# Ledger of designs, part 31: VH-VL binders against Counting factor-associated protein A (cfaA)

Target 1, 212 residues: Counting factor-associated protein A (cfaA), of Dictyostelium discoideum (Social amoeba) (q54z64)
Amino acid sequence: QFISIQKYDFSGNCKNSSDSASSFEASSESAAICMQNDLLSGIVTNEGVCLIFNEVPTTFIISTKGDYIVRSIYDINDNNCQGGIIENKAIEIDECFVECADDYHGSTYLFSTETSLNYPSNTFMEISYNGECDGQWKTSFNYLQYYIVNKCNVAHEIETHTFSVGCNSTSSWVSEYAGEVCTVEPTVTTSYPIVDNCGDLDNSNFIDYCNI
Short names: E, the ipSAE of ESMFold2; O, the ipSAE of OpenDDE; V2, 0.75 times the mean of E and O plus 0.25 times the DockQ between their complexes.

## First folded at step 21 (VH-VL; framework fv_libivirumab)

Design q2 (from m1 with heavy chain P105H; at its last fold request DockQ between E and O 0.78; V2 from the best seeds 0.75)
Fold by OpenDDE, fold request of step 24:
Structure q2 (fold): chain C 212 residues (1-212), chain A 124 residues (1-124), chain B 112 residues (1-112)
Amino acid sequence: as target 1 above (212 residues)
Amino acid sequence: QVQLVESGGGVVRPGRSLRLSCAASGFTFSSYGINWVRQAPGKGLEWVAIISYDGSNTYYRDSVKGRFTISRDDSKNTLYLQMNSLRTEDTAVYYCARGYSTIFHLRYKGMDVWGLGTTVTVSS
Amino acid sequence: DIVMTQSPLSLSVTPGEPASISCRSSQSLKYDWGYRYLDWYLQKPGHSPQLLIYLGSNRASGVPDRFSGSGSGTEYTLKISRVEAEDVGVYYCMQALQTPYTFGQGTKLEIK
């Protein structure tokens, strides 16, 4: 099974906290609420893969019964998730979760499980693999991260910085904006080549996929 | 065997022009963004400019905008820095460095390859 | 522009002892899903800069495990668990979040 993490546009408010302005809590009992907003990006990962989630090394594992996902948080210095688990958190499947940066800014996430690996349409993807770039490297799927093309993403929830991703058969690009929305002239646009084979870049163990 | 080699440095008077080159070898040059970074004598590192892999995007520090032009010739595996209207404060060792910033975290590996640098001295 | 501030600007360390360098950014270097675009570079005397750490905590190829990067938001730290003579040089943090890329002032590490 695969774990799917969908990041939706944020339209809510966050709670005040005496300790910090950040939190990761369920905000809705219905996945439909998340889906009322635009899907911006997402991750599809194998279980137990060490990912950076809001600056924190994290693994996700499906519970034995498949009822929920266990998020294991590791030390911020444990980038490979090889040390001890600092905290475990149960994540309800098909519920909306909000991660708050401050009282007014955050991100919404929807967690789900998938039996097959799906590549969402109208996206740019980076697909990570394990092992060496041999003839069977495609059998070593690790995780993928995707961006819906031409959607406006928040680079940082507090800092006014947005970006959009585009791609074609030969290149991808990121357009960055100084505003809260991606409707003005980009301040920066950066293009990148499509990595279509393992090892195309030095020490690369990933490929790009523009699914338009 | 991956390496960058800068050349073209020299001593010039203020207001003159100089063109630096950076020859790449040991990797697919056309797949990478490349930076120029300089270091004034006894000072720290200072980013100067970057060019995307296809040359379609270039960015500069404010102090060199309108005077410096970064470009590349992939057929020659060479990066260039055309420096016009040189000033005394442009005096530095100029390094070319492979690597580009990107939100695509699997791609980003920092400036992992640096040249040996070429010295530019602007003096009256 | 993002301002990078290092501390200390110089330190003298006895071989075998640990060292720690701080880097502070004027704004958070977190981007989107949470990757932190902070690099550490070392320039040994008479040499070109070399990459030590990228994305806050990833060691570059060939970098000994005695080097480690940590931090989040606007605060970052480079640690050397056991300083060796070959570690002498000037260390720079650099934000790669946005252009212009900006370096810290540099921290000169010397051996006692």
Scores: ipSAE 0.857, ipTM 0.937, lowest interface PAE 0.6, mean pLDDT 92
Fold by ESMFold2, look of step 22:
Structure q2 (fold): chain C 212 residues (1-212), chain A 124 residues (1-124), chain B 112 residues (1-112)
Amino acid sequence: as target 1 above (212 residues)
Amino acid sequence: QVQLVESGGGVVRPGRSLRLSCAASGFTFSSYGINWVRQAPGKGLEWVAIISYDGSNTYYRDSVKGRFTISRDDSKNTLYLQMNSLRTEDTAVYYCARGYSTIFHLRYKGMDVWGLGTTVTVSS
Amino acid sequence: DIVMTQSPLSLSVTPGEPASISCRSSQSLKYDWGYRYLDWYLQKPGHSPQLLIYLGSNRASGVPDRFSGSGSGTEYTLKISRVEAEDVGVYYCMQALQTPYTFGQGTKLEIK
């Protein structure tokens, strides 16, 4: 099984929290509330894989009954999740989860479980491996992270800078914008090569995939 | 062995030009963005310019914009900094450094390879 | 431009003692999905800078585990759990969030 984390445009009100780290007060509502807004990006991960979520090293596992996801939080310096767990949090499956930065700013997430690998079309994806890439990434990977192509994302937790992601068969790029929305003219655009074979870059253990 | 080696520094009078070179070896040069970073005598580090892996994007600090041009020649595995209208405040050791910022965190490793530096002195 | 402010600017440490260097940015360095675009560099006497920490807390290849980075938002810290003679030099934080990339003023670390 896989754990899917989808990030949507922020919607709602964050009146009860001002913390900026993993101590954000979580809000769980039906999936329909998140899905009123556009999907922007996401992660698909295997259970127990160490990754960064809300600034801290984190693992996710599905509960023994399968009715919720356990998020285990590690020390900020424990980049491989090998130390002791600092905190466990239960995350409701198929419920809208909000992490607040201040009264009106935050991120909205939908956590789900899947028996088969699923990811949206029109995405740029980077896929992490724990070992050698064998060319069969769909059956053998740690996690993947994707961005919906040409969607406007908030670059900072407060909506003062935005960005969008694009790709084609040979390159990917990030366009950054001054302001709350992605306008016609970005202030900075930076291009990157598609890494379609692990080790194309020094000490790399990932591949890129432009899923257009 | 992954390596960057700068050359082309020297002593010049204000208003003159120099071209710095940065020779890359031991890695696929055409897959990386490269920076120039400088350090004036007795001072801290100062970022100067960056060029994307394919040369399509270049950015400069304001004080050198219009005077300096970053470029690359992938057939020679070489990065260049053309420095025109040099001023005394451009006096520094110039480093090339591999890497550039990206939200693609699996790719981002900071400026992980630095050259040895080449010295530019602008004095009358 | 994002202003980076380091403290202290100079630090004298007895071998084996811990050291701590602070870096403050004029705006948050957090980016999408919670990645923090703050790096630390060491320039040893007579040498080029070398990367120590990237993305706030990741050690670069070959960097001993006595070096650790922490912090979030606008405040970041580099810690050395026990200072050794080879750690002498000038430490710089740098924001990698947006151009122009900017460094702190540097912190000179010396052995007592």
Scores: ipSAE 0.751, ipTM 0.879, lowest interface PAE 1.2, mean pLDDT 86
ESMFold2, look of step 21: ipSAE 0.714; ipTM 0.868
ESMFold2 (binder alone), look of step 21: mean pLDDT 91; pTM 0.948
OpenDDE, look of step 21: ipSAE 0.666; ipTM 0.899
ESMFold2 (binder alone), look of step 22: mean pLDDT 91; pTM 0.947
OpenDDE, look of step 22: ipSAE 0.527; ipTM 0.845
ESMFold2, fold request of step 24: ipSAE 0.611, 0.636, 0.624; ipTM 0.840, 0.844, 0.838
ESMFold2 (binder alone), fold request of step 24: mean pLDDT 91, 91, 91; pTM 0.944, 0.944, 0.943
OpenDDE, fold request of step 24: ipSAE 0.847, 0.842; ipTM 0.932, 0.933

Design q3 (from m1 with light chain T99W; at its last look DockQ between E and O 0.72; V2 from the best seeds 0.65)
Fold by ESMFold2, look of step 21:
Order: structure tokens, then sequence, then C-alpha cells
Structure q3 (fold): chain C 212 residues (1-212), chain A 124 residues (1-124), chain B 112 residues (1-112)
């Protein structure tokens, strides 16, 4: 099975939360909503894969009965999740929730499980995988991360900068905007190639994919 | 072997121009953004400019905007820095450095390859 | 511009002992999904800079395990668990969050 983590436009209210601005602890002061039109980005991962989630090395596994997800948090220097677990958190499946940064800022998430690999259309994706470059990444991928094309994301959770992602068959780009909403005119646009890093340069395997 | 080699440094008078080159080998040059970073004698590092992999985006430190132009020629695997209206405070060793700036974690590796540098001296 | 402030500016360390260098930014270096755009570089005497740590805590290829990076937000630390003679040089932090990229002023590490 696969674990899907979807990030939505911030909803809810973090007023009167006991969380610090640096905390990634899940909390909700009001009902969060995860509407399809509000989806911004996400991750699809296999169980037990070491990835960076909210600044720290993390693994996710599905509980024995399949009714919740366990997030295991590792030391910030444990980039391969080989050391001891610092903290475990239980995450409710298919329930929209808010992770607060401060009284008025946070992230809205939905965690789910899937028996087959699924990801949205109209996305730019980056896929981490193991093994040889043989076109079969779906059988050996670690995780993938995607952004919905042309959606406005908050760049700094407590700063008022925003960005959007675009792509075509040869390139991707990030447009950055001043302010809390993406305006018509970005302040900076940076482009990147669509790459297939099929090799062992720095022992990294990844694939870019513009799924439009 | 992945390599960057700078050239074109020299001694010039203030107000004159100089063009630096950075020759790349051992990697697919057209897939990377490339930076210029400088270091004045006895001073720390100072980022100067970057050009995107396809040349479509360029960014500069404020003190060189309008005077310096970064460019690339992928057919020659070469990066350039055209330096006009040179000032004495532009005196430095100039390095080229390979790297990406991106929000995509798999693609960001910092400036992982540096050249040996070329010296620019601006004096009367 | 994001200002990067290092401390100390100079270190003298007995071989085999630990060292710690701090770096503070004038604003948070955290980006979407919690990635931290803070790198560490070492410039050995007579050499060009080399990457040690990227994204706050990732060791670059060939960098020994005795180097580690930590921190978040505006406060970052480079640690050397056991200093060796080959570690002599100037250490720089750099933010890669926004143009222009900016370096700290450098920390010179010497052997006692």
Amino acid sequence: as target 1 above (212 residues)
Amino acid sequence: QVQLVESGGGVVRPGRSLRLSCAASGFTFSSYGINWVRQAPGKGLEWVAIISYDGSNTYYRDSVKGRFTISRDDSKNTLYLQMNSLRTEDTAVYYCARGYSTIFPLRYKGMDVWGLGTTVTVSS
Amino acid sequence: DIVMTQSPLSLSVTPGEPASISCRSSQSLKYDWGYRYLDWYLQKPGHSPQLLIYLGSNRASGVPDRFSGSGSGTEYTLKISRVEAEDVGVYYCMQALQWPYTFGQGTKLEIK
C-alpha cells in the first residue's frame, strides 16, 4: 500500500493554540476543509521510506489494522532514518486537519492510503527511486512529490510571499510573488529543465515529470 | 572528471571592460544553472550572478546590476561574465560554481562544483 | 538582502576536540514543506570553496561524518565532532532562499 499526503490551501483557525511558531504538531481549533479545488501539492510514498517532512527526517507506516498512520520522527542529522526514533505521532486517515505555525498561519493536510499508485493530473512531479534506469520507476520508487500547476502556494508560512509552479514537456518554472496571493506579475521567475537523472552522480536517482 | 576552469582575468583601469570565461567538462552543461562568486583580497565570499540552464533567467547582486552581464554558450560548454564600467571595488578572485536554486528537494545540492578562480584587478 | 551573521569569527581548537560554529539569518530560511535553504562551505588555505552541508543538514558527497549541520528558522549550527588538522580553513554559511544569495562573514578555524 501507498500513503498519500495532500496539502491544501490553509483553512481553519489557529487562534488560541498552544503550539509554538516552530512546531509541526498537528492541531485544529475549527473544522478544517479539504475541497478538491483547494489542493495545492502532495506526496505519495511507500511505507517506511525516509523523507524530509516539515524539516525533519520522517518515516510513515500504516497501522497493523490499517486504521491510522504512524509518523516516526528522527534526529535532524539522521538523513537516512537509521538512528533511534525521537517521537511517534498517530495520524487519522481521511480526516482533514491543520498544522499551525502561528495564530493565523498553518498548513492543511489530508492523509490517506491507496492500494494502487495514484496522483492528480495537471501537476509537476519529482520522483525519487531506487535501482537502474530502466523505465520501471513505479516498481522501485521511494516517494514522489507534486505541485498542481498554476496554483498559488504560500512560500513562507508566516511570511507573505507566494509562488506558483508551471511546466511543459521540456522545462518547469517557479514564479514568486510579493504578498499573500499570487498577483498577475511575479517578482521573480526561475526555470529548470525537465531532468531524468538516471545515474549515480551523487548517488541520486530522480525523474521530473510534467503530468499535463 | 567534473571540472570548471575560469579564464580571462587581468589588470584593467577603472571604467574599462573585461570578459571572464568558465569552461565546463565532465557533465551535461546544458542541464545546470551556473553562478559567479567573487572574493576580494583578504575578504569573504560574495555571490555575483546566476544564469539558468537555458539562459532564460539571470539574476545579479545589486552592486553589479547594469554593469555585468552573465551569459552561456552551450555549444562550447562555456559560461561568460561581461564586466563593464569596472570599479576598484570589483577587484577579486572570481569563481564559477555549478548549482541549482529550486524548491524541489531532489534537485537542490548547493554549489557542489567550483572552479579554481581567475583574478581581476581594477587599478589605475 | 538577507543578512547572515556568523559567530565566532575565529576559532582555535586542539586536535581531537569538538568545534561549533553558529550562523544567524535576518529572516527565516524555511520554505514550503519545511525545507531550509542554508548551506555551509569550507575554504581551505590556498583552495577554492567546497560544499560541506546543504539544506541545513545534508552532507555533501565525500564529507566526513564528523561534520553535521542543524538548526531551523533563523539559527543554524555547524558542528565538527573531532577536529583534524585537515579541517583548517574558513567556514561560510550561505542562504539560498532568495536572490541575491548571501554569505556569512566567515569563521577561521586554526589548530592550537
Scores: ipSAE 0.610, ipTM 0.831, lowest interface PAE 1.6, mean pLDDT 84
Fold by OpenDDE, look of step 21:
Structure q3 (fold): chain C 212 residues (1-212), chain A 124 residues (1-124), chain B 112 residues (1-112)
Amino acid sequence: as target 1 above (212 residues)
Amino acid sequence: QVQLVESGGGVVRPGRSLRLSCAASGFTFSSYGINWVRQAPGKGLEWVAIISYDGSNTYYRDSVKGRFTISRDDSKNTLYLQMNSLRTEDTAVYYCARGYSTIFPLRYKGMDVWGLGTTVTVSS
Amino acid sequence: DIVMTQSPLSLSVTPGEPASISCRSSQSLKYDWGYRYLDWYLQKPGHSPQLLIYLGSNRASGVPDRFSGSGSGTEYTLKISRVEAEDVGVYYCMQALQWPYTFGQGTKLEIK
């Protein structure tokens, strides 16, 4: 089973929350609340994969019954998630959560589990995989992060910085804007190749994928 | 093995020009952005410029804009830094460094490969 | 430009003892999904800089586990759990959030 974390556009729920700057507070019992906003990006990961999430090493594991996801936060210096768990939190599957960076900035997240590897179309994907350099990353999938192309994202805790991602068969790019909305010309656009870096890293392979 | 080798350094007078080269080997040169970073004698590191993998994007620190030009020849696996109107403050060891100049988290791996550097001395 | 400020600028450590270097940024280096675009580099005497940590806490290939990076927002720390003689050099933090990349002043680590 895979764990899917979808990041949706912020709905502004942080201002009226009793707990200001709270992380991963349940905002709704229904996934529909999150889905009212635009999907911006997401992560699909195997259980127990060590990820940097909100600045801290984190693993996600599906409960035995499959009714919730356990988020384990590790020491900030434990980049491999091998030490002691600092905090465990149960995350209800298909429930919408709000992460508040401050009263004015946040993100909405939807956690779900999937039996097959699924990701949206019109995405640029970063994929980590193990195993042989045979191009079949799906068979040795570790985790991936995807960005919906041509969507305006607000940089976390950067009030006046937005960005959008685009890609084609050969390149990807990031356009950065100096405003809170991607309505003006980007201040900078940086292009990158679609790469297949198999064997480039000690413990994993890396591949870009433009799913258009 | 993956390596970068700088060359072209020397002693020049202010106002003169110099062209540095950085020869890459052991990796797919055309897939990476490459940086120039310099270090004045006894001073810290200073980022100078970067060129994207395909050369479509270049960025410079303000102090070298209009004077320095970063370029690349992928057929030769070589990075260049054309330095015009050199100033005394441009005196430094110049390093080329491979980097994932991206804000994509899984793609960013820092400047993981550095050359040995080439010395540029600008003095009257 | 983002200003990077390191402290201390010099550090003398007895072998086997821990060391800690601070790096402060003029603005938050946190970006999407909470990744922090802060690198640590080491320049050993007479050598080129080498990458130690990227994205705040990821050790580069070949970097010993005695090195660790931490921090959030505008405050970051490089820690060496047990300093060895080979760790002597100048450590630099660098933000990679926006152009131009900017380095801290450097922290010179010496052995007592």
Scores: ipSAE 0.639, ipTM 0.893, lowest interface PAE 0.8, mean pLDDT 89
ESMFold2 (binder alone), look of step 21: mean pLDDT 92; pTM 0.948

Design q4 (from m1 with heavy chain G33Y; at its last look DockQ between E and O 0.03; V2 from the best seeds 0.00; counts 0 for: pae O 4.2 > 2, placed apart)
Fold by OpenDDE, look of step 21:
Structure q4 (fold): chain C 212 residues (1-212), chain A 124 residues (1-124), chain B 112 residues (1-112)
Amino acid sequence: as target 1 above (212 residues)
Amino acid sequence: QVQLVESGGGVVRPGRSLRLSCAASGFTFSSYYINWVRQAPGKGLEWVAIISYDGSNTYYRDSVKGRFTISRDDSKNTLYLQMNSLRTEDTAVYYCARGYSTIFPLRYKGMDVWGLGTTVTVSS
Amino acid sequence: DIVMTQSPLSLSVTPGEPASISCRSSQSLKYDWGYRYLDWYLQKPGHSPQLLIYLGSNRASGVPDRFSGSGSGTEYTLKISRVEAEDVGVYYCMQALQTPYTFGQGTKLEIK
């Protein structure tokens, strides 16, 4: 059983939120509300796997009853998720929730559990796996992260900052914009090669994949 | 302009204490992890400590654990390094350097801002 | 701790000629977004260190394009396409993957 996390374009309301989070009622309609927005990114992971979530080491664990997922956030320097937990958050499965940065900024997420690996096309993918270097990562993956290419993402910070991700067969890139919408030319574009690192010292295997 | 300015260095005997300060200006101090890096005379750079943007987490090199304390006062845009039980091997120029930010998607862009350093000399 | 090993430790270059410095890490520095948490710093004589390259290949603001960083996994290289007199100093690689952050030994670049 896998944990699937989908990030959708923000359409929530964080105004006057005391806990900087908004939870939706458990319903199919709730999930549907999330899905009315553009999918921006997602993560598929196994329980307890230390992965990068918005640049922060994070683990996700399904509750004993299976009714919610516990997200544990670790310090940025704790890339193994072995130190103290900075924050624990209980997240309802199959419900939409908003994580707020301020009254006007946040991220919309949908958490679910899946029995099979599902990810959309037109994505830049990052995959961590422990299996053989034979391309069979699906049988041994730790987690996969994907970003819908050429979608405008708003930075979590209160500052007006947006970004988009792109890729081709040889490279991936992040374009950063100064506005709230990716309608202007990027202020900076950071490019990286598509990599397939297998057998790295003291690290899991890692592969980038432009799924266009 | 963005800058860091260290102060508090001096000459002390072994076993004594010093408190270094690093004054930040030109950027949102509270949004950044800040480092102390030192350099012994004629030697290379050595990372000493780091403090998270909200001060909730600190990390040290092993040789200073239990003796040094990194802290910050965001209301004053100031980073501190309390150095106790100083040793001769702590003699160095001490730099503060801006590190990790909270700004996505690229929160790390190296230690892009360094102070001019403050000299600490520990001698008998 | 991650051990950083630079080579060479000293380099004498004729102005206008290229230079190359290698940095090896005891473990892979790849992390978030496939970024390589390897920085290059230059300390000019009598000055504070300054950032040249971050995350393996990104030039810091104000850094001339004659500087470039490359590499992956455990092997990294800083290249200077045309060495100038102002490039004299000690170059350091540093891993920022995990604490303690660790520097290489430094490479002293001199002009012939």
Scores: ipSAE 0.032, ipTM 0.667, lowest interface PAE 4.2, mean pLDDT 86
Fold by ESMFold2, look of step 21:
Structure q4 (fold): chain C 212 residues (1-212), chain A 124 residues (1-124), chain B 112 residues (1-112)
Amino acid sequence: as target 1 above (212 residues)
Amino acid sequence: QVQLVESGGGVVRPGRSLRLSCAASGFTFSSYYINWVRQAPGKGLEWVAIISYDGSNTYYRDSVKGRFTISRDDSKNTLYLQMNSLRTEDTAVYYCARGYSTIFPLRYKGMDVWGLGTTVTVSS
Amino acid sequence: DIVMTQSPLSLSVTPGEPASISCRSSQSLKYDWGYRYLDWYLQKPGHSPQLLIYLGSNRASGVPDRFSGSGSGTEYTLKISRVEAEDVGVYYCMQALQTPYTFGQGTKLEIK
């Protein structure tokens, strides 16, 4: 099975007991609802793959009964998850929750499981896999990351800035904007080619894909 | 073998021009952002300029803006830095450095491969 | 511009002992999905710089595990658990978040 981690627009207020936003009694409006139109980006991963999640090395596994996901947290310097687990957290499947950074800032997540690999349309994505560079990436799949194309994201802990991701058959780009909304004129645009990067990093392969 | 090799440094009087070259090999040059970074004698590292993979975007540090031009010729796998109106404070070793060209993680362009450097001396 | 401030500017370390270098940024280097946009470089005497640690805590290829990066937001640390003779050089932090990219002043490490 696969684990899907979806990140949604955060517009809630984390004040008071917002730290328990993963419970049924979440106090934030964004913690109560993960609407499809608010989806910004996500990760689809196999179990046990080492990822950086919320600043720390993390693995995710599905519980033996399949009713929750175990998030295992590692030391910040254990970037391959080789050491001992320092903390385990249970994550409710299919329950929208907010993970707060402070009273007014956080991230809204939905964790789910799938028996087959699924991901949204209208995305720019990068797929990580190991093994043969023969285009059969699903046989040694690690994870994929994606951004919904043309969605406005808010940058955190920086001057009020927003960004959006776009792509076409030849390139992808990130447009950055001054202010709370992604206006017509970006202040900076960073462009990338669509690439198939095979075999370069510790036998890790990456495929960029504009899924329009 | 991935490598970058700079050339074109030399000794020049203030107000004159030089063009630096950076020859790339062992990787798909047209897929990467490339930087110029300099280091004055006995001083620290100072970023100078960057050019996008397709040459469409360029950015400069303020002190060289309007005087230096970064460019690339992908048919020759070569990065250039045209340095006009040179000043004594431009005296440095100049390095070219390869940046990642992938959107994930967002905006990251860490400099994973560096050239050997070429020395520019601007003196009266 | 994002200002990067390193401390200390020089270290003299007995072989086998630990070393620690701090780096502070004038604004947070965190961005989407919790990525931390801070890199560490080593410039050995007579050589060009080389990448040691990327994105806060990831060791570049071939870098020994005695090197570790940590920190978040505006405060970052490079640690060497046991300094060896080959570790001599100048260490730089750099913010990789936005242009103009900026380096700290450098920390010169030498053996006592």
Scores: ipSAE 0.582, ipTM 0.823, lowest interface PAE 1.7, mean pLDDT 84
ESMFold2 (binder alone), look of step 21: mean pLDDT 93; pTM 0.952

